# Designs tried in a protein design chat: VHH binders against q330m9. Part 41

Target 1, 357 residues: q330m9
Amino acid sequence: AEQEPKELLEMSTDTERLLEENDLRPLWEVEKDFGNQFGGFEADIWKWEDIQASIDAIERDVPIADLPPGFQRRVAVPVNTGYRNAISNTIYVGVQTVSPGETAPAHRHGANALRFTIDGSEDMKTVVAGEEFPMRDNDLITTPQWEWHDHVNDGDETAAWLDVLDLPLVLDSLNARNTFENHELDRQPVTKSQGYWESQYGRARPFEDTKEDGIPGPFEGNCAATPPYRFSWKDTLQTLRQRAENDDPDPHDGYSLSYVNPATGQPPLFPTMSFRAQLLQEETDPHFHNAVDAYFVIEGEGATHVGDDVLEWSERDIFVIPPDEIHHHDPDGEAILLGMTDRPVFEAFNFYAEAEP
Key: E = the ipSAE of ESMFold2; O = the ipSAE of OpenDDE; V2 = 0.75 times the mean of E and O plus 0.25 times the DockQ between their complexes.

## First folded at step 22 (VHH)

Design x01 (framework vhh_7zox_3; at its last read DockQ between E and O 0.43; V2 from the best seeds 0.00; counts 0 for: pae E 4.9 > 2)
Fold by ESMFold2, fold request of step 23:
Structure x01 (fold): chain B 357 residues (1-357), chain A 124 residues (1-124)
Amino acid sequence: as target 1 above (357 residues)
Amino acid sequence: DVQLVESGGGLVQPGGSLRLSCVASGFTFSTYAMGWVRQAPGKGLEWVSVISSGGSTYYADSVKGRFAISRDNAKNTLYLQMNRLKPEDTAVYYCARTYTYKSGSERTIRFDYAGQGTQVTVSS
């Protein structure tokens, strides 16, 4: 198990030259560099008051129409010391705003995305796959990979919401830079009445026995689609309260619901990320796992213990728990969290692990 | 039950050295950050030093460069090597189990358990 000190494995200068000349490296040097490309990934927290001040300043200074070419979105992005483009090296979280009369232009990309509404209205809409989805507080709306989407505020107040995407995986890990396209129009045509996509995945719904409208899977016969869909907060909250009244909580997650793929009725919501709502009424038991957890505080306040750190959170704060850190939650009374995880990636590799200390 | 037992205090002259020890029991020592806090006569508590579960060390400005914190996880023991002692270092030194509380950009060190303390007196 023990490795000899590096200085005892000296190569001749001729051997070093030969390797270098042929773009070869000895394994024991390569091995040293694996897993050390980034600074340490840290547990951290972003307070809503700081986020709010920042998005207000960006909104004042930078109209969407003035943004340079690219994503063309006004977003404040929590960034980790260990990964400077996002909250983790797998999950991107941001807080987007759209002022009255603004449009975030239509585009599509290979990354999966959802929107969790913070400050919304009936006249603030995310438009995806031809349907206008009004953004109501605490609703979760999917804008799945490669579907056209735009955001339109025809109301009289600024809207804000949480973006969650697998951008770090798509752009940095897979280096898939060519998976982005702007629509010809800033606002895509509306071709579906409101409620269309929800109606296609209800308890009574159209039956289709083909792969024509599905997203092709990596294996034959697998055709699961992650369609545009709205998960209403009213239904989510009702279910959480029924569970709290009738069931025992999970020791680590409290009373949780998974935001499942509407087409399959099963997790994960996206191939790369799972999402849950968690109602916490008591301190949870410690555990650790090799997947990242990120959180948005929907309601309440409390603290999360992560190794040597204690993250003190309140409503609308965002925090992150690195892989392999022992952690647990201690709500002050009752709290509800939106949980976000890259666990599906680990499950796809048959590599997910979880344990108690 | 969590117990922290300090030792190694005493009387020393200015410029002298002492090494404090703290033996921990009743919890998994290796998974917690540990630290030293001191209280001079008639004064409030002052953080001296913290060592993370992974071995990273942090020091108050008043002791940086003179004190060295360390831990031996095999012996469940925390140490504080105190060099170039000054009369201002006179205090009761407490061993503590610590956490770093994060609230936005604010970082605060708190503790949930501390020992009985050991007296360090620096005088001619």
Scores: ipSAE 0.319, ipTM 0.717, lowest interface PAE 3.6, mean pLDDT 86
Fold by OpenDDE, last read:
Order: C-alpha cells, then sequence, then structure tokens
Structure x01 (fold): chain B 357 residues (1-357), chain A 124 residues (1-124)
C-alpha cells in the first residue's frame, strides 16, 4: 500500500507573504535548501516584531503535532538572501517557541547547538544528556555534539529562545551531511540530577581518567569537546558589570565576556563557534575581519555601521555582519549584545585575520 | 572636516548634456557610498543617483537611462553625467555622503554630509 504522500504542511498565503517579506523561513523549508547558494552575503537585520509575528502566524497555520518526527519544532529562521537557509554559511540562528504542554522530541546531531533564552520560565526545561536544565531569561545553555536533547514546557507561558548551530558550516561550507538520530522516545530519560554537569567542571571536579577522545559519538578530532552546561544570566551579568566598572573596554567590542568551554576554562565555547556578552556604552572603533559576526540584542538600542549600511537595532533584534566589511557599533545609551562568531574555525587553521581601516 | 565641493553646473538647452563633479575631502572616500540629490524650485529634495563603495549604482526612475553616476577613488571625486537634459531637471544638485539604513525589511537612503550644491538650469 503506497503510503499516501504526507499532506504537505500548508501555510496561509498571508503567512507565507509575511515570512518572505521579512526574510524569514520556517525550519522545514530551510532544511531543504541547505547546500545551496543563491547570491552574496549581505549585512542584514531582523526585527523582533517581525520575528514574533512570523512565529505566531506559523503557530496558527501549522500545528506542531503535524510536523514530521524530529522536526516538531516551531521555528522562525532568519535567512540571508545569499543562502536562504541561515544567516550565514557557517552559523544558523533560529527563534524557537514551545507552548505550554508541548514537547520537542528527543534527538541528537553532529552539529553543535546553543540555546539562548529570550522568554523563559522555571518550568521550561531543556533536557540535555540526561539532565533537566531550566531555561531562565537570558540563560545560555549548550547542546553539545551528539548529546540527546529535548525541550519540555511544563509551564503556563510560551517560551522562546535562540537556536544557534554550526549546521551551515557542515552543510553549506564543507558540503557534507549532518549526522542525525531520533530517540526512540519523545522524552529522553532523566538520568542526572540537576546540577550534575556543572559539578563535573567546577573548581573541584572528579579526577577520572579522561577518556582519550572526549568526543562523543562517531566523531573524531583534535578539539576539546563542549559539555552540557547552563550559563546563568544572573552570574554572567554580574561579571559583565564588574568588567564595565573596573576594566577598560575593547575598542571594537566594548566590555565583553567570553562564554568559555567549561572543560578547558578557555574560549571557544565550541570548536566552531565563539560566544560573548558585550556591554556597549560608547561608539566603538571600526575594524574588519574575515570571520562572521552575528548578534542578538539582549538589552538596549543602537546602530551598527557595516560598510555602506547602517543597521538600526533594538531589543531582541538579530543582525549579521559579513566577513571583510568595515564595521562598528553605535549604541544609544547602554546596550548588551550576544555576539556569535565563527572565528574559531579560522583560528583552528591559522586563517583568522583582522585589521583596522 | 568632511568637505564636498560640487562643480560643473550651468545653463544648457533642452537635450543638452552636463557633467557634474564632486571633490571629497576629510574622509576615506573609497569606503563610502556617495550620491546626488537635487532640489527643484518649490520642491523638496529628491534622490537622483547613488553609487556604493563597491561600485553598484542606483538611479531614480526620472533619470534612469539619461544620467550616469561614477566615481574615481584615486581622485576622491564623484561624477554625474547628465544627458538628454529636460527642463524638469532644473535644480540645485548636491553631492552627498550616503548610507542605507536597514530596519528589518525597511530600507532608507540617507546622507550625513552634502555640499553647497551646483545650479543646473535647463532652458530654451
Amino acid sequence: as target 1 above (357 residues)
Amino acid sequence: DVQLVESGGGLVQPGGSLRLSCVASGFTFSTYAMGWVRQAPGKGLEWVSVISSGGSTYYADSVKGRFAISRDNAKNTLYLQMNRLKPEDTAVYYCARTYTYKSGSERTIRFDYAGQGTQVTVSS
């Protein structure tokens, strides 16, 4: 019996138009276009208002339950016009929402993933490698390579966060396939108590013979693996404020903190991606580099000059800076940004280059 | 100090041609988009043409096919070749340092500096 072609998930014309007009795509469409290039990489910005409207529209048109296994995720994906599958050919950023009572089913993949919580709650859990991590506002939680992960909202409010993956690096830049596996269960077993993974990478930690290749799964390499970890915003912000009060700013990045790999105590967080919290109070100096910079606006408003463009950003906006473009930031008052970059990829091969105009 | 100095304006008959020049100083000219704006009598400012730092060009519909914008980065000079001039092209033409402001899908061309302008009069 020829299984009747699964009814194509159809969105309303209005929803499709809304997404297209704002260079947003649903996750299931983006997935099909990986590996394709359509044009040049441009500086661009996605406004939260448009992102939110798009997610709401998707939710109205497409029930999550109708999505295929492994893709039961409501995600609006900012896409650069040149690639149409991500903000760049190395970094994927998506805005995902999970409504009360919903579960994003357990799976794992070769790509590294990061969650940055936009709207969270104590009852919104991302389960990674057997531990339930609460997703509080502005918490940064790692979903490392080949670790089982699922998302469960036991709260009464819709949660939203950024999905940041190095998926395009594999699919678009290296022209390789992503390794992916669905779990047998929708929810993975919780096998670790809360705080377990953090306890493994504190100042006091178990002295167990580090398995020769701390890299999970079928993968091999020379880079340190990233463990499951939650960076609390409270602690991060406190440290950031200390930096702003006591230290000098970087002329280009302001007062910045790097999210370090807990296993090594050093950047980068992932072998392929580095993340930083940046506090800006003044206009920064122009520079350019061959790495990609993507930003999420945690707090504040301002503008970023990129080549011939000025990106006007406000809270929860996402914007991207292409390689080799002269750029600097101009905050209106104080602003805090999450910076995301593929710089580690270049550094790994001694290819990173930066200069001032 | 940023300076933009226009030249090349004048009186011309309909169907005639003019070439405007703008000499820039006080900034790295090659790294900026540049444009021409004009103001006709009794009218507001109108964008005429823009050229990106990379050399991409934009033209208003009213001048498309008749005007050509170009730049010489070695000379810090912006040009506007105006052919097949019409009486409606009569205006003060200003050289401007330009930016494209992006806010989501919204795009707005703005300038932060403009010259004093050069008068172009097309009359029989």
Scores: ipSAE 0.753, ipTM 0.882, lowest interface PAE 0.4, mean pLDDT 93
ESMFold2, look of step 22: ipSAE 0.252; ipTM 0.685
ESMFold2 (binder alone), look of step 22: mean pLDDT 84; pTM 0.838
OpenDDE, look of step 22: ipSAE 0.679; ipTM 0.851
ESMFold2, fold request of step 23: ipSAE 0.285, 0.237; ipTM 0.698, 0.689
ESMFold2 (binder alone), fold request of step 23: mean pLDDT 85, 85, 85; pTM 0.844, 0.842, 0.843
OpenDDE, fold request of step 23: ipSAE 0.717, 0.719, 0.720; ipTM 0.869, 0.868, 0.869
ESMFold2, last read: ipSAE 0.208, 0.015, 0.035; ipTM 0.674, 0.597, 0.616
ESMFold2 (binder alone), last read: mean pLDDT 84, 85, 85; pTM 0.843, 0.841, 0.844
OpenDDE, last read: ipSAE 0.705, 0.741; ipTM 0.863, 0.877

Design x02 (framework vhh_7zox_3; at its last look DockQ between E and O 0.09; V2 from the best seeds 0.00; counts 0 for: pae O 15.2 > 2, placed apart)
Fold by ESMFold2, look of step 22:
Formats: structure tokens, sequence, C-alpha cells
Structure x02 (fold): chain B 357 residues (1-357), chain A 124 residues (1-124)
């Protein structure tokens, strides 16, 4: 049986007054409160048909232009009961749409972001740091910290994509609300030809002996900045298939690849988040870890066991595994997942832990 | 292969007691919620009791206060202590792995049984 703290400790009224008058609390009161601000994260799943129906309803009712300044983006946001603003207390996932003729206006912010294209269309672009990036199905495009970005649909069909940002960490934990800026123009100037940013990080690339790469904007740090970049699905899938033909799968994660920071050639993609594509062909072994895993189903169907729960997923579903939950995946045939994790935050603190039951 | 082997059934007088056992193999027993379901003659399956992987116990209203579920993870064994038995408890009892399926806020519970079950007959 748990004992109530008051049964063990008693302070005089004078001592309580002195502490309160000086904005002090005894350790045993504050220690009891630690770790309870975000508790209750659950394993959960958002089915694509429910997401799509919700977005269709919003599109009937809400033009982008009617949304509040700074938030003129039409996004359906999976939210966890343990953190009601996002899928977790560190990772925000959303499904954004832009209809023909619409522009999600240019802005920049301190939070890192990427766009994973779900329904691309001709002439749908994400414009980042002066380059138009066409949005093709299953491409991953970075819109990194403090780079101008806007989304422009000059086509004739509604486009949809997955947003993944470190917003909960930046805004709620670090209180960095002053790191957001709207551009004076809805569409930023296009100053680079298509392919410019990719060309800067290829195996054959511009060379200089003493290149100095700063972190954009007013920020400083110890991690290399993430550049604007497009990871094509064609190249990603080819790499996964080569792994499957030539390598043994990881017992927990299958055949995987990391979306690395192009500037370093190494993970993580962002200082706060890592991303991988995972090809699953067999049931995986159970394990658990203290970082959050979130997934978007790129291809296929299956189930993920999380503690006593079973999350049955299919193409374009989104699901989340809370910290410290025993889990494993059981694909039906084969499946490809986009994995998203806050593991880099834990590694930066020497805090990451993983085990098998 | 998953195997669940039930035992401990038999014929008992009303008011009597029985203890059912279920020996599990072919999976990591300690990580699964486990439970008992029963099927009376000519009836569908009825859930009886569940014990979570963490040891929390749940009972159908018809058996609450009379039955006690427990597990021994070291022996891969699930138990059901049945007290104050009634003729209405007559059924084949199956042990099962228990899954909770989530879709948004909705939860669906499935009992995944695999054994032949054990007959419990409560009769004067």
Amino acid sequence: as target 1 above (357 residues)
Amino acid sequence: DVQLVESGGGLVQPGGSLRLSCVASGFTFSTYAMGWVRQAPGKGLEWVSVISSGGSTYYADSVKGRFAISRDNAKNTLYLQMNRLKPEDTAVYYCARVYTYKSGSERTVRFDYAGQGTQVTVSS
C-alpha cells in the first residue's frame, strides 16, 4: 500500500508561511510533482479514412484565407490523450492540404519541419529557401529551422502531405514563441533553379577549402544545420530493395535506412528528430525504449502490438508507440513504414535506453 | 506454435469449488494479457475473466466475487479459482490470449483461444 506523504511529514504553520512568502517549496513537495506534467501517453492509431473524411469536411467549410494569421494552413492534427496538441510531447504530426489556386503563405520558424507527400499533383510545390520543390508521392522534403517556406498549388487537384515538426518541444517545453516570422509576400521569391539544393550535397558537388556553414537565423548550437533537401522516393525505395536483397534484417526494425543530414552524411536528420524508412517482411521481436516512435504507413498492412493493445494499420495510417512500451510489428506480407523518433534528444543527454523483455 | 492446455474441470455440486489451470507455450507468456471464456451448452462464448500483463484483474458481473484469476509467469500458467459454483456456470472453459484493438477512442477486446477447453459441470 502507498503511504500519503502527509503521514510522514508535518511542518509548522510558521514554516509554511515563511516558505510561501519567499516563493520556496520543500523538496518533498516538488519531487512528488516531477514527471506528472505530460503523463498518460497512450498507444494510438489514426486511420486514413477518418483523417480524409475530416479533411474533406474542413475543406468544404474553411478556405485557407479565412484561417488566422500565422496559421493559414489547413491541417488535421493527430492528438494523444497524454498531450492534446500533438501525437506526443516532442513530435507534432499533421496532415495538410492545399486546394487548387491556394497558397499556404510564406513563413519561417525555429522549429524544424519536413513534408512527406501523400497525394502529390502536378504544379504543387513546396518552396524552400528560394527553390521550388515539386511534391511527388512519398518524397520527403525538409523545411528546416529558419528557412522561408510556402506551399503553392497551381495545379487542378488538391494535394496532401504529412507535416512532422518538433513543435511541442520548441513551443511548450522551451517556450520559444518568439521564433516565428511571416514573410511580407505570400509566395517567396524563387531564386534557385530546380535541383539546386540537391546539387550542393551530392558526391560530386561544389568544393571549397574553408567553407563556413552557420546555423540560419539568430540561433547558435553544436549540431550541423540541416539544409533544404528532397529525398526522392524512387531512390529511397531502390535503397530499401538493395538492403533486402543483400543484408539480414534487424530483429526489431526490419530493413531500414536513415534520412541523414545531407551536410554531414550522418543521422540525425534534425538535431531533435530522426527519420527512417523501414521495410518489414516478417514479424519482429519485441523490445522497448524510452524514446517515442511514431509511424506513417507508406505501403502495406499489418499490426503492431503495444503492451496489451493491438494497432491494426493499413496504408496511410498514422500510429504512435509511447515511451517504455513493449512492442513489435507483424506485417501482412510486406509493408513499408516511415519511422519518426525523438531519439536524438535522448542521445544528446546520454539518456537513451533500449531493452528486450 | 501457440499452445494453450486447459485442465482442472469436472463434476461438482452447487456451492463447490474448482481450480482451473492453463499451461501456455509458443509465445512470451509474461507480455500478454490472458483470460478465460466459457461456452454453455447451446450458447455463444461469454467472457469470464481477464488478467493484464501487469497483473490487473477483471471479471464479468456473473462471476464477480466468486471467481479469482491469477497467473504464474515463471511457470507460463494461468489459473481460475472458481468458488460458490452454480448450475449456470456449467460450460466448457477456454483460456485465451487477450488483445485490445484501438481505433481512436474506441476499444474492442478479442479473446484468442486455441485449446480444447475443460468441461465444468455443476449439478446436484
Scores: ipSAE 0.033, ipTM 0.615, lowest interface PAE 6.3, mean pLDDT 87
Fold by OpenDDE, look of step 22:
Structure x02 (fold): chain B 357 residues (1-357), chain A 124 residues (1-124)
Amino acid sequence: as target 1 above (357 residues)
Amino acid sequence: DVQLVESGGGLVQPGGSLRLSCVASGFTFSTYAMGWVRQAPGKGLEWVSVISSGGSTYYADSVKGRFAISRDNAKNTLYLQMNRLKPEDTAVYYCARVYTYKSGSERTVRFDYAGQGTQVTVSS
């Protein structure tokens, strides 16, 4: 039990009560708690076996149709010990499942969302902005803010994927409301042919559909939007392998590829979140930064040292590294990780910092 | 359901030896780091030893060179060989499933499951 830091200044019980009753705190207490508002951000790991057991149980017990309107999503949510609402105060990660024949109803929200497919198939589709995207294993699909999206499993196997949203940033860190709307239909109309959105952001683009800032797409009210896009794992992996064969690794991140915004051709993918695929073959060098790093293990096994902690991970595990913790990775053989970070938030405000110990 | 069942504790004289066993069930044993924690009377929990899923071993300074942790994944069993036991080793020993652990001076282990414990008493 970490000894509660001795209060520097003792106040009378009456004073303490007065402050408490009026939702007031003395400055020295407030300053002490700066950075600890959420009970401590700890390095944590969630093992796939536990996640799977949990989500399977939910799947068994709770058909999507039985969930209340607006919450018709089966998701097991890793929660940090301190925050208890999400993996961090800026990033939400959930493991969602859709059983054969099920539909997660169409809706849209202000938060940005990303889907990373754990168990997918050609017949599992997420419909985003009118286009059907197949969810194949390890595909990464963006769900831009305020775009209609639904998930339909026309396959014969349960699909599972990561939901990654910036919900905590909005709801907790910024104390804002997440706008949300249900579609009148369970399934949105498919109004775009497959490949439509990709065609908007290829090397050959429709010039006339480009917004003033050069980003194509309708995106009502947002000129700098992350577009609906499917990053094929096949392509990503191929590129990652090319990098591993031809380039030098980053001493901290190994062979890393950033999922760039297709519209801009640059990171970050979202204004609030960046994503990368990391291929690790050797132990990395320690570093630290004030951004959060969350990871999903795509392939392989190993360990991540975080301060004095060691997180041993295997395939499909999820783990998180708190800000300002010295950390490095130690793969056992080759491993591939999906890295998720809130770094863009810091960079946008020129608050990002990193260093080596 | 995760279950950890310790055995092998007892009364032993100083300098004696004991071997603790822990049988795990309800999870894939081989994929988890495992460890032993102990609680002496009037003291908090302290980590004794940890073994990673890969077989790497860690020991508290107080037991280093005297205790040996091992695992048999085929039997879902964790072991702690305790040699040259001292009165200060008297404690309830718990088998724990480790999901994160601290090394070095803090001697703290984080675990999500632990057994009911087995009493080890070292006394003349």
Scores: ipSAE 0.000, ipTM 0.201, lowest interface PAE 15.2, mean pLDDT 88
ESMFold2 (binder alone), look of step 22: mean pLDDT 86; pTM 0.860

Design x03 (framework vhh_7zox_3; at its last fold request DockQ between E and O 0.73; V2 from the best seeds 0.00; counts 0 for: pae E 3.8 > 2)
Fold by ESMFold2, fold request of step 23:
Structure x03 (fold): chain B 357 residues (1-357), chain A 124 residues (1-124)
Amino acid sequence: as target 1 above (357 residues)
Amino acid sequence: DVQLVESGGGLVQPGGSLRLSCVASGFTVSTYAMGWVRQAPGKGLEWVSVIYSGGSTYYADSVKGRFAISRDNAKNTLYLQMNRLKPEDTAVYYCARTYTYKSGSERTVRFDYAGQGTQVTVSS
């Protein structure tokens, strides 16, 4: 029912040619293109059965040693119709595997990374900042900004885990480089006993009044650095159960925990992304917000309504909710989700908005 | 109290036209995907057309170019304009509130509410 912009304005063909010749466009033509740069992000879901078949196929065909120079990681990446490199234009989610006897070589980079273990063992380790972190099912491990990390499978079964990074934001939206460095050794030296990093951020912890807690490497900023840390599933689940026994659920999120930055005791875990575990026992109330939500199903099954779509999920599925979509969750009985969001980016700009329909 | 009430069916000659209406109560039609499904005598349900909350539309191949789905948000009413009707269009037509269910690459349109239906008969 709306007119074309030219029908509202008179602009000569000479003026149009002058603009084109100088690589200029009038605002009223440009403004209709804003918000369509990525082809539109959609609510979508990746079923574990399909993910599993895909990572098994990659594992058969592509040893880590044969990967081209670069990250040298074997990862299957859920990609959105609107952004073909990741689940959204700000959040990258991947499913990484390491076969028995393989090493993903040591490197470090500017982007923080989260590892959420899907299939692990005591002999599958992420080694970060000198400590071996055994990758146990549903544990969350940080490999933070500018810390050396490698992944080593000395076990007899393939390990798999989620990677979550802000690479689309940094590399594509900001068009910056993810500063990157390879270690001279494939396996970094182990210089800390297991449990060292966790002990540094306990309720009783070392006091060191002469140390500077600056941001590692060549980077500067206002957020406290995220340390290497393991959030055990046993402790996380126990805390979720305590919340369920003692608190009322949030109407939109159920019983939730934030994976906080251990150095501050506060969210967000990373400057650009926050993460939560959500225990759902009943259908939630609808809401919408301008930040992306991505989810991994830790336990259970159910559905999430997103606008005109219904995403039917079960254990280990991955799904995404685009910005500004009205949504709510409907678990079949009880379910636990890992939530991932770029909300901290919006908060840094004073731009976060949330409402109920 | 979600309710959908179809009307506008009847007997029409081949080549004729009808407009079906569906008055909704208990929800706002513009905030949902809405559709028409039909059931010919002795046959199963067949999706005819959907209008999504954003305004985009879908038509089954058998009706594309002949039928037009629309809505009047002020009257909370969904319409199906049916032109160049054929005997094969004879069916009970149901108005439905719809969703697209996604499971990996699979897409299925389902509905949670439908009306009682209105009979359309195309006969010379």
Scores: ipSAE 0.293, ipTM 0.718, lowest interface PAE 3.8, mean pLDDT 88
Fold by OpenDDE, fold request of step 23:
Structure x03 (fold): chain B 357 residues (1-357), chain A 124 residues (1-124)
Amino acid sequence: as target 1 above (357 residues)
Amino acid sequence: DVQLVESGGGLVQPGGSLRLSCVASGFTVSTYAMGWVRQAPGKGLEWVSVIYSGGSTYYADSVKGRFAISRDNAKNTLYLQMNRLKPEDTAVYYCARTYTYKSGSERTVRFDYAGQGTQVTVSS
């Protein structure tokens, strides 16, 4: 909903000209415009049926081979009306499909990426940092910054997954340029056996002097790097069920599991994004925060109240809750959601704020 | 308990004006989208105007430029100023607490509470 414009104080034409000629603005105008660079961020929902229909249409009209270099990926991108580039100004969510025999060519970028498998197969693989990760249903696989990654479907069915990246944060919000590189080959060499990366971060793991924990590529920072890692849904679900059976739910999030950084054993998964599996059995209590929440419905159906809106969701739907909107979930029976948030960005700078109405 | 009580309706000649009021209790008007819905004889419910919690407003095309929705937060009251009334505006007017249900591209405005209504009759 568009807020009523506040009355502007009037200045003389001469003053306005003087300010304009000198690239100056009065404070009250600047204050008014702060936070309005991207337009309105609204709560919204994308239905799976519409997403699927759109992807099918794209596939029909544009063969993957005809896509430009680096973008040889078939993706439908939910976009918020005010931002137009992504679901939020901090998080990108795309639904990608790869048909049998297709390959999304190898590349790397500075952005962090995550794949959440919607329709998977043992023969569908995302290759990250030299290891082939099978993409089974609801598996969550990290694609850390500057790691080579490609996707190959050697199966008989079309694979679908969520691409989640922090691209908007870097490219739009921070107004930085993308760091991107195409691999010389469509498929990167497989240099690691399956399970290699997982083995680096188990309870029994190589000692520090035997493993590399640095930030990949030309990047520097203070955050722990996220390694290539596959979170199996089987294991995740088992743990989630244990929590639902033995623990009390969070008033706002229900029974939640955080996908933790394997290197640290703690959230966030990425420095810029946190992910959680949420099992909801009852209506949650309302709250609001300055972080964005995006959701993918893994299982179930229900509704999320967001300000003046009610988002009615079902399985495989995507919806987003903008910052500072009072919201709560109302599942119809049991539901499981993948929650995605930019909360870590705020926390990193002591900017996170949450409250109850 | 949530209650909405409308007032201000009556008989007026074409071209006349009325101001409707809706006093809310049990919740804060400013924290919800509030609207006016009307039902003319033999017709279904029609949204007339909505004021969202953020302050933005909606008007049906039939009333744009003639009607103005507002609220007084201190009084927890919703208003509808109706100017240049027409016979076609004759209806029972209800105050309603509203939500916009979203499902993909589909939008449906619903209300969970409405008042008893106030009769507005525009006749020569």
Scores: ipSAE 0.748, ipTM 0.875, lowest interface PAE 0.4, mean pLDDT 93
ESMFold2, look of step 22: ipSAE 0.145; ipTM 0.660
ESMFold2 (binder alone), look of step 22: mean pLDDT 81; pTM 0.812
OpenDDE, look of step 22: ipSAE 0.631; ipTM 0.828
ESMFold2, fold request of step 23: ipSAE 0.014, 0.015; ipTM 0.504, 0.610
ESMFold2 (binder alone), fold request of step 23: mean pLDDT 81, 81, 80; pTM 0.809, 0.810, 0.799
OpenDDE, fold request of step 23: ipSAE 0.493, 0.743; ipTM 0.781, 0.873

